# Designs tried in a protein design chat: VH-VL binders against q96il0. Part 63

Target 1, 167 residues: q96il0
Amino acid sequence: APERGAERRDTAPSGVSRFCPPRKSCHDWIGPPDKYSNLRPVHFYIPENESPLEQKLRKLRQETQEWNQQFWANQNLTFSKEKEEFIHSRLKTKGLGLRTESGQKATLNAEEMADFYKEFLSKNFQKHMYYNRDWYKRNFAITFFMGKVALERIWNKLKQKQKKRSN

## First folded at step 20 (VH-VL)

Design O7
Fold by ESMFold2, fold request of step 21:
Structure O7 (fold): chain C 167 residues (1-167), chain A 119 residues (1-119), chain B 108 residues (1-108)
Amino acid sequence: as target 1 above (167 residues)
Amino acid sequence: QIQLVQSGAEVKKPGASVKVSCKASGYTFSNYYISWVRQAPGQGLEWMGWISAFSGDTNYAQKLQGRVTMTTDTSTSTAYMELRSLRSDDTAVYYCARDYSYGQEFDYWGQGTLVTVSS
Amino acid sequence: QAVLTQPPSVSVSPGQTASITCSGDKLGSKYAYWYQQKPGQSPVLVMYQDTRRPSGIPERFSASNSGNTATLTISGTQAMDEADYYCQTWDDSTGYEVFGGGTKLTVL
């Protein structure tokens, strides 16, 4: 079965970010905005002695970033294509061309565009509802694991300090 | 390569249970839902329900509520569908499908699992 | 709850245009999806979100959705297009997925 038929994804990689962090970095890096999702990707640092808890947090953050990037890239593309199709259809019904006399793309007034926004939101309501629910669940999980990692690191520092005091 | 590979055919007696597995590969399993769809011999497609691989949230078709349980195991990238109290009209090919649009779009399908319920 | 109705069969000659309809109350206010199933095979998505075609699906496949009817159109129909075709949408009140009864396309 072929992959989902987004025009860009069918012929080229969907992301436009080519940023690579320095090879020896101790920190996460934020790259430029992805062209399609308009979100800035995080390039995650992997420490040499990453604990199982730290690894789980990093994987959760990586998977959530992928999920979020894919959702908005696809929704932005869908919105753009359907908006253009709606405008084209309404201009054709009115007997108007796709371009003004100055060569700019013809548009519809705000009242006409409101019909498009209503239709798009209605068709996508269920999808956005589940996206929002999943977004909150993912962010709660990430925050919870960030707290657990922070406590793990504090406990390890206290253990090292107690060892030094006894020695 | 995105792929869904299902467990083999099963023969069951009325009143028994069946559990079909669906092993996913080639994509981030926790980022998608899995839908289950069945097809009785010579009949059309019937949606059974979906499960979120991240949260475990489910939505079951009303006809099957109380008899079906869907689960996932993210460590093996595997979805499961269990149908209990089997009847002869549960004889069908059972498909898993990757559910891209939160229950709206089934872009990749498993090969199907024939479940036969006979006395 | 939503119900999708398809004709049980459609026959066309090779090279002609096949049209398969899918009727449902206010179907044009939702997205319609189309699946092709050849004998002994799993379904394959051939059209999504009313009019979109996945990569790898021939350009002779097109679709529309307005009012109460979605239509899958295959121009220049070939023998390899013989299959069962299912439309699909959702039910707004329950969130359940709904398939049409299927249409057997025969190319004579």
Scores: ipSAE 0.727, ipTM 0.875, lowest interface PAE 0.7, mean pLDDT 86
Fold by OpenDDE, fold request of step 21:
Structure O7 (fold): chain C 167 residues (1-167), chain A 119 residues (1-119), chain B 108 residues (1-108)
Amino acid sequence: as target 1 above (167 residues)
Amino acid sequence: QIQLVQSGAEVKKPGASVKVSCKASGYTFSNYYISWVRQAPGQGLEWMGWISAFSGDTNYAQKLQGRVTMTTDTSTSTAYMELRSLRSDDTAVYYCARDYSYGQEFDYWGQGTLVTVSS
Amino acid sequence: QAVLTQPPSVSVSPGQTASITCSGDKLGSKYAYWYQQKPGQSPVLVMYQDTRRPSGIPERFSASNSGNTATLTISGTQAMDEADYYCQTWDDSTGYEVFGGGTKLTVL
């Protein structure tokens, strides 16, 4: 049986932005917008002495970023493909070619395109609702862990100060 | 490579419970939903429900309300489906599937788990 | 609850075009998905979001969705295309996923 290669989707190649942060940087970096999602990826700094809680926060942020990148890359691709299909279908129905006599890409008027947008929004409504719900849950979780990490760092600093006073 | 590997076949008596596992690999488990679909012998596909691997949110088919519980373990990238109060008509192959679009698109499927309910 | 209706069987000669329909109320206002299932195997996604084809699915597979009917079209049907085909969508009120009854495609 031919190995049905696993890449079943036009997975937008994870355009891992070739942006490499400076090696000596102790900060998160923001890359250029991704080609497909149009979202700017964050390159997360990894401390040498990363705590388990900091690691958990970083992983959650990374997974959430991946989730957002994939969602919007797919939505943008879907939108573009469906828009093109809609235009082609409508032009064909009108007996018009894909190009004008001047060689320009034939376009539909704003009223015709309004029908496309309504249909697209209707079809994607449920998906967007679930996305929004998950977006809030993810960001809440991230914020919660950020708070925990902040408290941990404060506590560790206090312990270090006490140890220095005792010596 | 993305894979969903399910637990082995089960034989149960009426009134018993069954728990089927689905181990996912090759992707970020928490970023997707898992749907469960069953197929009785010689019958069509029946959607059972989905679970969010991130939040644990669930949506169960009305026919299975009160009898089905879906869970996930992110540490092991494993989804579980428990069906209680088994009946003869619950005899089916049970599939887990990765849901790419919040319950709408099943792009990867497990190999299936046969559950036989017999007296 | 949304109901999807498929013909129980479709027969086609090799090299001919097979057409499998899936009818549902306002199906054209939703996305339709199609799955192929061969005997003793798991379902395989063959079409998604009405007209989109996953990688690894032959170009002879196409689909449309308009009005109340989604259609899976297999051009130049081959013996290997013999399988059960299921359409799928969702119910807007419940968010439940709904499968059609399935269509057995026979290549004669």
Scores: ipSAE 0.874, ipTM 0.942, lowest interface PAE 0.5, mean pLDDT 93

Design Y11
Fold by OpenDDE, fold request of step 21:
Structure Y11 (fold): chain C 167 residues (1-167), chain A 120 residues (1-120), chain B 111 residues (1-111)
Amino acid sequence: as target 1 above (167 residues)
Amino acid sequence: EVQLVESGGGLVQPGRSLRLSCAASGFTFSSYGMNWVRQAPGKGLEWVSYISSSGGSTEYADSVQGRFTISRDNGKNSLYLQMNSLRAEDTALYFCAKQYEFGSWSFDYWGQGTMVTVSS
Amino acid sequence: QSELTQPRSVSGSPGQSVTISCTGTSSNIEAGYDVHWYQQHPGKAPKLLISDNSDRPSGVPDRFSGSKSGNTASLTISGLQAEDEADYYCQSYDSSLDAHVFGTGTDVTVL
């Protein structure tokens, strides 16, 4: 029985964005689009006196960003691979080469490609449903923590004002 | 039902290596951060390591820093702990633990643990 | 390693209320990090009882409640039952260690 070669699931390398914000920056920075996910990474600023709640929010945002990056990187790779395989298989079935007589990459018509897209979406439907569900949960949590952080900051400002009035 | 099943524990000599595995089921594994927590015989709980949902971020306790490596394969719903340069103090029951909710740093599901014994 | 301090043991009669304290430092509970509570029966995995100071996960009885004030968190078990006999651990985060930290554990006995 031929050893079914372990299909090396080409996981996109966790491309650490080489974008380094300036060391003295007090703001979040947006990097260029990642080559695999096409998402722009955000480099989150870390305040010198970061509160536990701010830290929790930051870590959640970072983790969510990484989660999104990994999902779309993998999805794009899978899409590209399956698209290429589909094109090759269809061309072969038609008795056509991978290149035209003019040397251009042979392409399928819009109808054939529509079939690919439909099949791809159908195949990945459940995956996308889970992604969307968790995307909403994550963003809801982030929004909730953003609200808490905002309230904390307001409260701290009020306390500081009271202390200044008492002195 | 959420299930976490640890494996790979055993008896090893000091300085040797061991790799633990945790098989996850019943939830979207790729969406949650995972942890290793250990418990020495008759002792309390000790956090060992964390890995983010994507595997892009990892954290370690000082006691294992530089010796242990946490990793995951989301395609296989599996969590791993590579333990190198094992010491007698590493003798413990090792649990894999799932993060509870997004933004929470608590652990809602635990495996039954796998026992690691480091002895001469 | 900065462990959170818990009483070694707490005892109570069935139907009574018992409280377990978890005392931290300026780098964890007092700094404002959330506290979580776990129950562990002998030979079993820990079970999450309280998350984020006072939140009860689904399936946890309402007789368990958590609170936090200053550098101390508390787990209260109201209407103590025989099945509540177990070890209880608090957990938080320590900024000085950049790590999750557990309490020393409390053995709860039902008399």
Scores: ipSAE 0.883, ipTM 0.960, lowest interface PAE 0.5, mean pLDDT 93
Fold by OpenDDE, fold request of step 21:
Structure Y11 (fold): chain C 167 residues (1-167), chain A 120 residues (1-120), chain B 111 residues (1-111)
Amino acid sequence: as target 1 above (167 residues)
Amino acid sequence: EVQLVESGGGLVQPGRSLRLSCAASGFTFSSYGMNWVRQAPGKGLEWVSYISSSGGSTEYADSVQGRFTISRDNGKNSLYLQMNSLRAEDTALYFCAKQYEFGSWSFDYWGQGTMVTVSS
Amino acid sequence: QSELTQPRSVSGSPGQSVTISCTGTSSNIEAGYDVHWYQQHPGKAPKLLISDNSDRPSGVPDRFSGSKSGNTASLTISGLQAEDEADYYCQSYDSSLDAHVFGTGTDVTVL
């Protein structure tokens, strides 16, 4: 029985964005688009006196960002691979080479490419549904924690004002 | 139904290595952070390691830092724990545990555990 | 590793209410980190009872409740039943260790 070569599913390398914000920055930074996901990473600022709630929010945001980066990196790779395979297969069926007489890369017409897009979307429909569902859940959670952090900050400011008035 | 099944446990000598696996089903594995928690015989629970949903972030208890490596394969719905330089104190039942909700640091589903015994 | 402090054992009669305490330090519960509670029967995996101080997951009976004040969290079991005989663990996060931490565990017996 021929050992079916374990197709190394080319997982997109966890591209650590090489963008390093200035060490003295007190703000979040947006990096350039990632080469695989095309998403711009955010470098989150960590306050010196970060509260547990702020830490929880930050970690959730970071984890969500990583999750998004991985999803789209993989999706883009899969899309590109399948698109190329589709084009090659279709050209072969037509008896056409991969290059035109002028040496340009042979392309399919818009109608043929529309078929590819439909098939790709159909094939990945469930995956996209689950992604969208979890995207909403994550963002709702983030928004919820943002609200809590905002309230905490307001409360802390009020307490500080009261203490200053009492002294 | 959510299921977590640990494997790879066994008897090993001190200084040796062992790799644990956890097979996940019944949920979108790639969406949740995963943990390893261990319990020595007749003792309490001890958190060992965490890995984010994407695998981009990992955390370790001081007791295993530098010796253990947590990893995951989202395509295979699998969690792993590579244990190197094993010690007698690493003897425990090892559980894989799923994060409950986004933003929560609790664990809602646990496997039945796999036993690791480190003995000379 | 810094463990959260729990009583070794708690006992009660059927129908009574029992409370398990979980005491932390300035780097965990007192710092404002959330507390979670687990039930573990002998030879079984832990089960989540309470999340984030007081939230009860689906399938957990209403007789289980959680609270937190200062450096102490509490799990209350009202209407104690024979099936509640188990080990109970609190869990939180410790900023000094940058790690999740469990309590020492409490053995609950039903008399």
Scores: ipSAE 0.883, ipTM 0.960, lowest interface PAE 0.5, mean pLDDT 93
Fold by OpenDDE, look of step 20:
Structure Y11 (fold): chain C 167 residues (1-167), chain A 120 residues (1-120), chain B 111 residues (1-111)
Amino acid sequence: as target 1 above (167 residues)
Amino acid sequence: EVQLVESGGGLVQPGRSLRLSCAASGFTFSSYGMNWVRQAPGKGLEWVSYISSSGGSTEYADSVQGRFTISRDNGKNSLYLQMNSLRAEDTALYFCAKQYEFGSWSFDYWGQGTMVTVSS
Amino acid sequence: QSELTQPRSVSGSPGQSVTISCTGTSSNIEAGYDVHWYQQHPGKAPKLLISDNSDRPSGVPDRFSGSKSGNTASLTISGLQAEDEADYYCQSYDSSLDAHVFGTGTDVTVL
């Protein structure tokens, strides 16, 4: 029966930068910042003899990365949109055009922008609270599994040493 | 309270397409991976598909690979299963199932299911 | 599809303990993948009983316990009650299939 190479169906997250590390790399790679989230994606190394626990950890890390990428991409987009709308609305109220006489994009002063930031943060407070909660839960889980993986590796090393001594 | 409500099931002929939906409530939908699991009449459970919390990663059982597409709209708290090229063997009650915890591969909440019948 | 093997049926009297086995292969349970357990009453959705071999979700009675050894996982129901009459399924991950796999299911009858 031809060993159907288990094409690990780990589809790279569609949103992660198409940064492809060298095929022979045995390390995690950090890509450039994503254009939408501004987060640097990590390409996780998959060992040949990945244990189930290591796989669980890896998948959790990957999912968490994707989750973060999506959240910040959406947040940044929303922020940019609302910021622009705010600026336009305020300029209009002031009877000012969207462009200065020099052709530059008209901007608001720091005090006016402070009002926007305050309003934006207030409006998105609950969203950020949920994000932070889940961020901590995810990282706690990741850390927990990292600990388990470390223990598993230690145990496996000890078993190997015992087997070598018995032979 | 966590609720999952499947819809879109029905009677279809072989070769036809059907789209299932699952409406989620009572939890932060965008934070959890979601699954489709099916159960043929009088049979056991069969995992069908997985989608990550962001929708960036998807997995399929071999039995549905290339025919089914799982997707989600986190803004609408909705999970979908596009089923193409339906076969008689696809006849089942289809459940949407939530991942238990972050990193868990168990399912803590299930919908009541929507029945898909593929018959000539 | 490689299913995890369960006994077709298990029966016990009220107050007794029953154990359901779930036997896997080198690509799932024996490989070290976690086993989960579900209860399904007729006409109802499955309910998670045990996660990750032995973890009980909130609301699951302590009379349900899970264990795993070698290629076999076990669900033990202590103090069997009439309400425990249901189908029980184990679930794991299979590396050869790169998929979640369920057991064949066990019908538990309370005599």
Scores: ipSAE 0.857, ipTM 0.949, lowest interface PAE 0.5, mean pLDDT 92
Fold by ESMFold2, fold request of step 21:
Structure Y11 (fold): chain C 167 residues (1-167), chain A 120 residues (1-120), chain B 111 residues (1-111)
Amino acid sequence: as target 1 above (167 residues)
Amino acid sequence: EVQLVESGGGLVQPGRSLRLSCAASGFTFSSYGMNWVRQAPGKGLEWVSYISSSGGSTEYADSVQGRFTISRDNGKNSLYLQMNSLRAEDTALYFCAKQYEFGSWSFDYWGQGTMVTVSS
Amino acid sequence: QSELTQPRSVSGSPGQSVTISCTGTSSNIEAGYDVHWYQQHPGKAPKLLISDNSDRPSGVPDRFSGSKSGNTASLTISGLQAEDEADYYCQSYDSSLDAHVFGTGTDVTVL
C-alpha cells in the first residue's frame, strides 16, 4: 500500500502536472534512494503566492517524509546490529570464531536464523504497531488537506472566471 | 498520562549560557513536533522555537535566532534548548509544548515550565 | 514584534456569555492562517481550548466555542462559571515573521 500511495501522492499533491506549461517549475522532484532508508525523497515544488493551507500541506508532507525516512533508517540499522549480535552470541556459545579460516564471516544455519527473525519481530512488534498507527494518521491528514487545497483552487478559478466576464 | 517536565532553569548573568531540558512520556515522542514557549513575569506568551518530529527542521523567533539552538534526542524522549548569549529580556518561565495533531500548529500538552532569570 | 490584539479584560456574571476577540494583521489572520485559543490559570501551564478556529479538543466543555471571520477570531464562553476566571490567549502564524504569534492576552473575571 505504501508503493501505491507513494505513486498517487507524488501525482495527486502537485495537481499542477496538467498545468505545467503555464508555469516554469511546476513539479515535485523525486530524488535517488537514500542509502540508509531505501526511500526516495520528494523535492517539493513551492507555488508562487503559496496559500496558508498549501503551506501547511507542504510542511506536513515534508515532515512526514522525514519522519518515515528516519524510522526506516533506524530500523535497518537496528536489524543489522541485532542480527550480527545474535550470530556472534550463538557462535561464541558453540565455541566457534566470528570468521572462518578463510577470513569470511561465519554464519548460522537456517533454523538458527529463523530464531533470530522470530525474536526480532516479537521484540519490535509494539514499535511497528505505533508506526503503522501514525503512518495511517499522517496519510489521512495529508489526504484531508489535499482535498481542502483542491477545493480552494477550484473556488479561486471560479472567482477568476467571474472577474474576466465582468471585464 | 502525557507528561512534559522541564528542567535546567536558574539565575545567570547576562552573556552566559544555560541549557534547558524537557523529559517527555505518555505518547510517541518521535512522532510529534515540539516547541519552546516562554512567558516573562506578568506578561503574555511568546513562541521561541520549533523542531520537527525527526529533528530535521527547526524554526526560531527572531529575538532568539543565532543565540538559541533547539534539539531533540528521540532515543531518550528528550527535548533541549541551548541558550547562549543570554540577555535580560530572556528572563521568563520556559515551557515545552507538544504539537496537537498532524497538520495542526497548535500545542495541546505543556510542561510546568522552568524559570530562567538573567540579571547582573 | 507583531502580536494579535485582544481586549485587556472582560468580565461577566455566572451563567452569562462572554466573547473575547482576537484581531490580526495582513500577514497572519487576514492572510488566512488559523487561530487557536488557550486558557491559563495563575501559576499553571496553558491549556488548549480551541484549535484551527473552531475545533474543540477532547475534554474541553462544549460551552467554549471559536470562530474566525476576516481579520478577527472570537472565543465565546457560554454559561460562564467561576473556574473560567483565567487568562486567555489566541495564537496564529505570521508569514512576515515566519513565526507563531500569540495575542496580548485577556483577563476574564467572573463577578
Scores: ipSAE 0.748, ipTM 0.908, lowest interface PAE 0.9, mean pLDDT 86

Design Y11
Fold by ESMFold2, fold request of step 21:
Structure Y11 (fold): chain C 167 residues (1-167), chain A 120 residues (1-120), chain B 111 residues (1-111)
Amino acid sequence: as target 1 above (167 residues)
Amino acid sequence: EVQLVESGGGLVQPGRSLRLSCAASGFTFSSYGMNWVRQAPGKGLEWVSYISSSGGSTEYADSVQGRFTISRDNGKNSLYLQMNSLRAEDTALYFCAKQYEFGSWSFDYWGQGTMVTVSS
Amino acid sequence: QSELTQPRSVSGSPGQSVTISCTGTSSNIEAGYDVHWYQQHPGKAPKLLISDNSDRPSGVPDRFSGSKSGNTASLTISGLQAEDEADYYCQSYDSSLDAHVFGTGTDVTVL
């Protein structure tokens, strides 16, 4: 874009002389960061002559994006809640208040916070292992379908070449 | 061991509502899409509804569109089907079914079903 | 309405092969959508036998195989056994309905 526009710099389509809108465009779009996961969603293009295989790939990519955003949004909330609970518990054990003398939230030093990070990783080890397994499985499936779509398109080009040669 | 246990079926009069539940265990429920499939007595299988792993995408058969609502609670490993404005033709055994693999539109694990009977 | 067509019944002797056909329309199998197969014993839930035309999930015996050509998919049971006596359903997707669709079902009898 030649100008900044509104207060946000994310995509703001308005007409023919700008970016193609995601639902009518020839290309995928990347939106602003999601409020909770901090990931940028992809807005997928739907071609007019989408094959069944292309349809499956698009839905798999969309659902994988949603799955990933949900996981990290939930993990960010859990991390924040357990971090505050840990800090509160350790301050209480030390006989300290939840706020400093200046009214700011009291916190723990780096070594004390390292105990939290260790405990959090231990508590969530299986959940993150299952996430990594399913992340791998989803990305393998996406790559597999991308390969199949590429072969489908090559085969269609070769079939058209053979028909032209036979005429 | 993967288990799906449906509940909430019963005898109900036409025009009334019923809510089905499916309790899931033995797999990472939040990673998979889920389906409802029904089978009228002595008849074949009919797909009813789909919900994506996150709940962000839903699909319905034309016969139930606007009357049934699929939902899930990933925190409780539970799938739901809210059935409103029930009709005699909704009488069936209702199964919940798990998406096979990512990108697959087949169903590998099914519950034993819960019977819904709509009659006066 | 768009149902996939299957023969009402198929029979065979133990050890023989039987083949169940599944015929679609221009909005499902002919359009290129995959076909899946399920086995259902009386009073039981369906069991996935074949996914994506020919993929056999873990735990499904090798004697079950699937194929698809044009507008027709086939399930073959090569070494028919007594426990194979059940109803069999094919499944695909229909683009005109935006829905998953099942076949009419086939009763397999072991003689």
Scores: ipSAE 0.751, ipTM 0.909, lowest interface PAE 0.8, mean pLDDT 86
Fold by ESMFold2, fold request of step 21:
Structure Y11 (fold): chain C 167 residues (1-167), chain A 120 residues (1-120), chain B 111 residues (1-111)
Amino acid sequence: as target 1 above (167 residues)
Amino acid sequence: EVQLVESGGGLVQPGRSLRLSCAASGFTFSSYGMNWVRQAPGKGLEWVSYISSSGGSTEYADSVQGRFTISRDNGKNSLYLQMNSLRAEDTALYFCAKQYEFGSWSFDYWGQGTMVTVSS
Amino acid sequence: QSELTQPRSVSGSPGQSVTISCTGTSSNIEAGYDVHWYQQHPGKAPKLLISDNSDRPSGVPDRFSGSKSGNTASLTISGLQAEDEADYYCQSYDSSLDAHVFGTGTDVTVL
């Protein structure tokens, strides 16, 4: 009841949208879609003896995920807000109500909505151009660091194998 | 082209609060992490705080942890530092500094700084 | 205060080369964290000269070069000019402090 529900402990969820990775995990986890961005967050694993290079990669991946989620959350909210404003404005100029007789939200036909989509894309072109540039830069950097980390780990395995080989 | 302009410094008594601002232009502010770095008169540089591009991650030097709060408003291209429980040793010129490249921990552009003096 | 050690001052004549050392500890430079270098003229903001040990950002003259070996990083100024008279700081990351750290600073004098 009210004393101690599901407040602090989530060890075996029953399919609820809340996600809680294990406290000691050797793997990255993919959570449910974020409400605003509709992107899935990754919960990153931290190795016990994380190297400086691994630390940089982890922080870059985490911050890139946050950056990406913020961009799309803002775009989705802006799109929804401007779409509703456009529909409202056009309905008013036609003398139509905001809701149908059944109580459902009134809307415009596909041809009328095409004007909105064209205007939205044109208005947001520069913002998307800057986003795409930085998205490519970030993904190139992440890929480069992933390659460097992989080589670092292979080198460490080879050093340990070399120490244990017979002469 | 890139410009960072700090403001909000001044003379204040110990134990009081002050809020610093940094206005950014000439780059996509929301894409880069930002830092505060301070320099006491006649002394060297001391890193103070970091905030990630989205604002989702923050870091603080031990000397200011729990007293200072870094924040940003990407809609206004602005970085902030809320400074509470100020001490004489917080007296310094405070710089706003931009992260160089993605994954880099160096700072390529700095403002001219805003002076904070904490004196009784 | 800073945790990276630099000489208090170095000097040289115009056209000469000078080298500034930056010595760390087992939790920063020796642990493998990169070193960055900044120039600061009196009353001015710092300027990034070298990133990630040896990378020279656009607009920084070729006469500035950086290197790192073991627990020590070095900034070399070749062909010393009067305008190079300034304070120079190194920077790295310290894993024990979870913080960025600066060197003690070096005053470069052009004779």
Scores: ipSAE 0.742, ipTM 0.899, lowest interface PAE 0.9, mean pLDDT 86

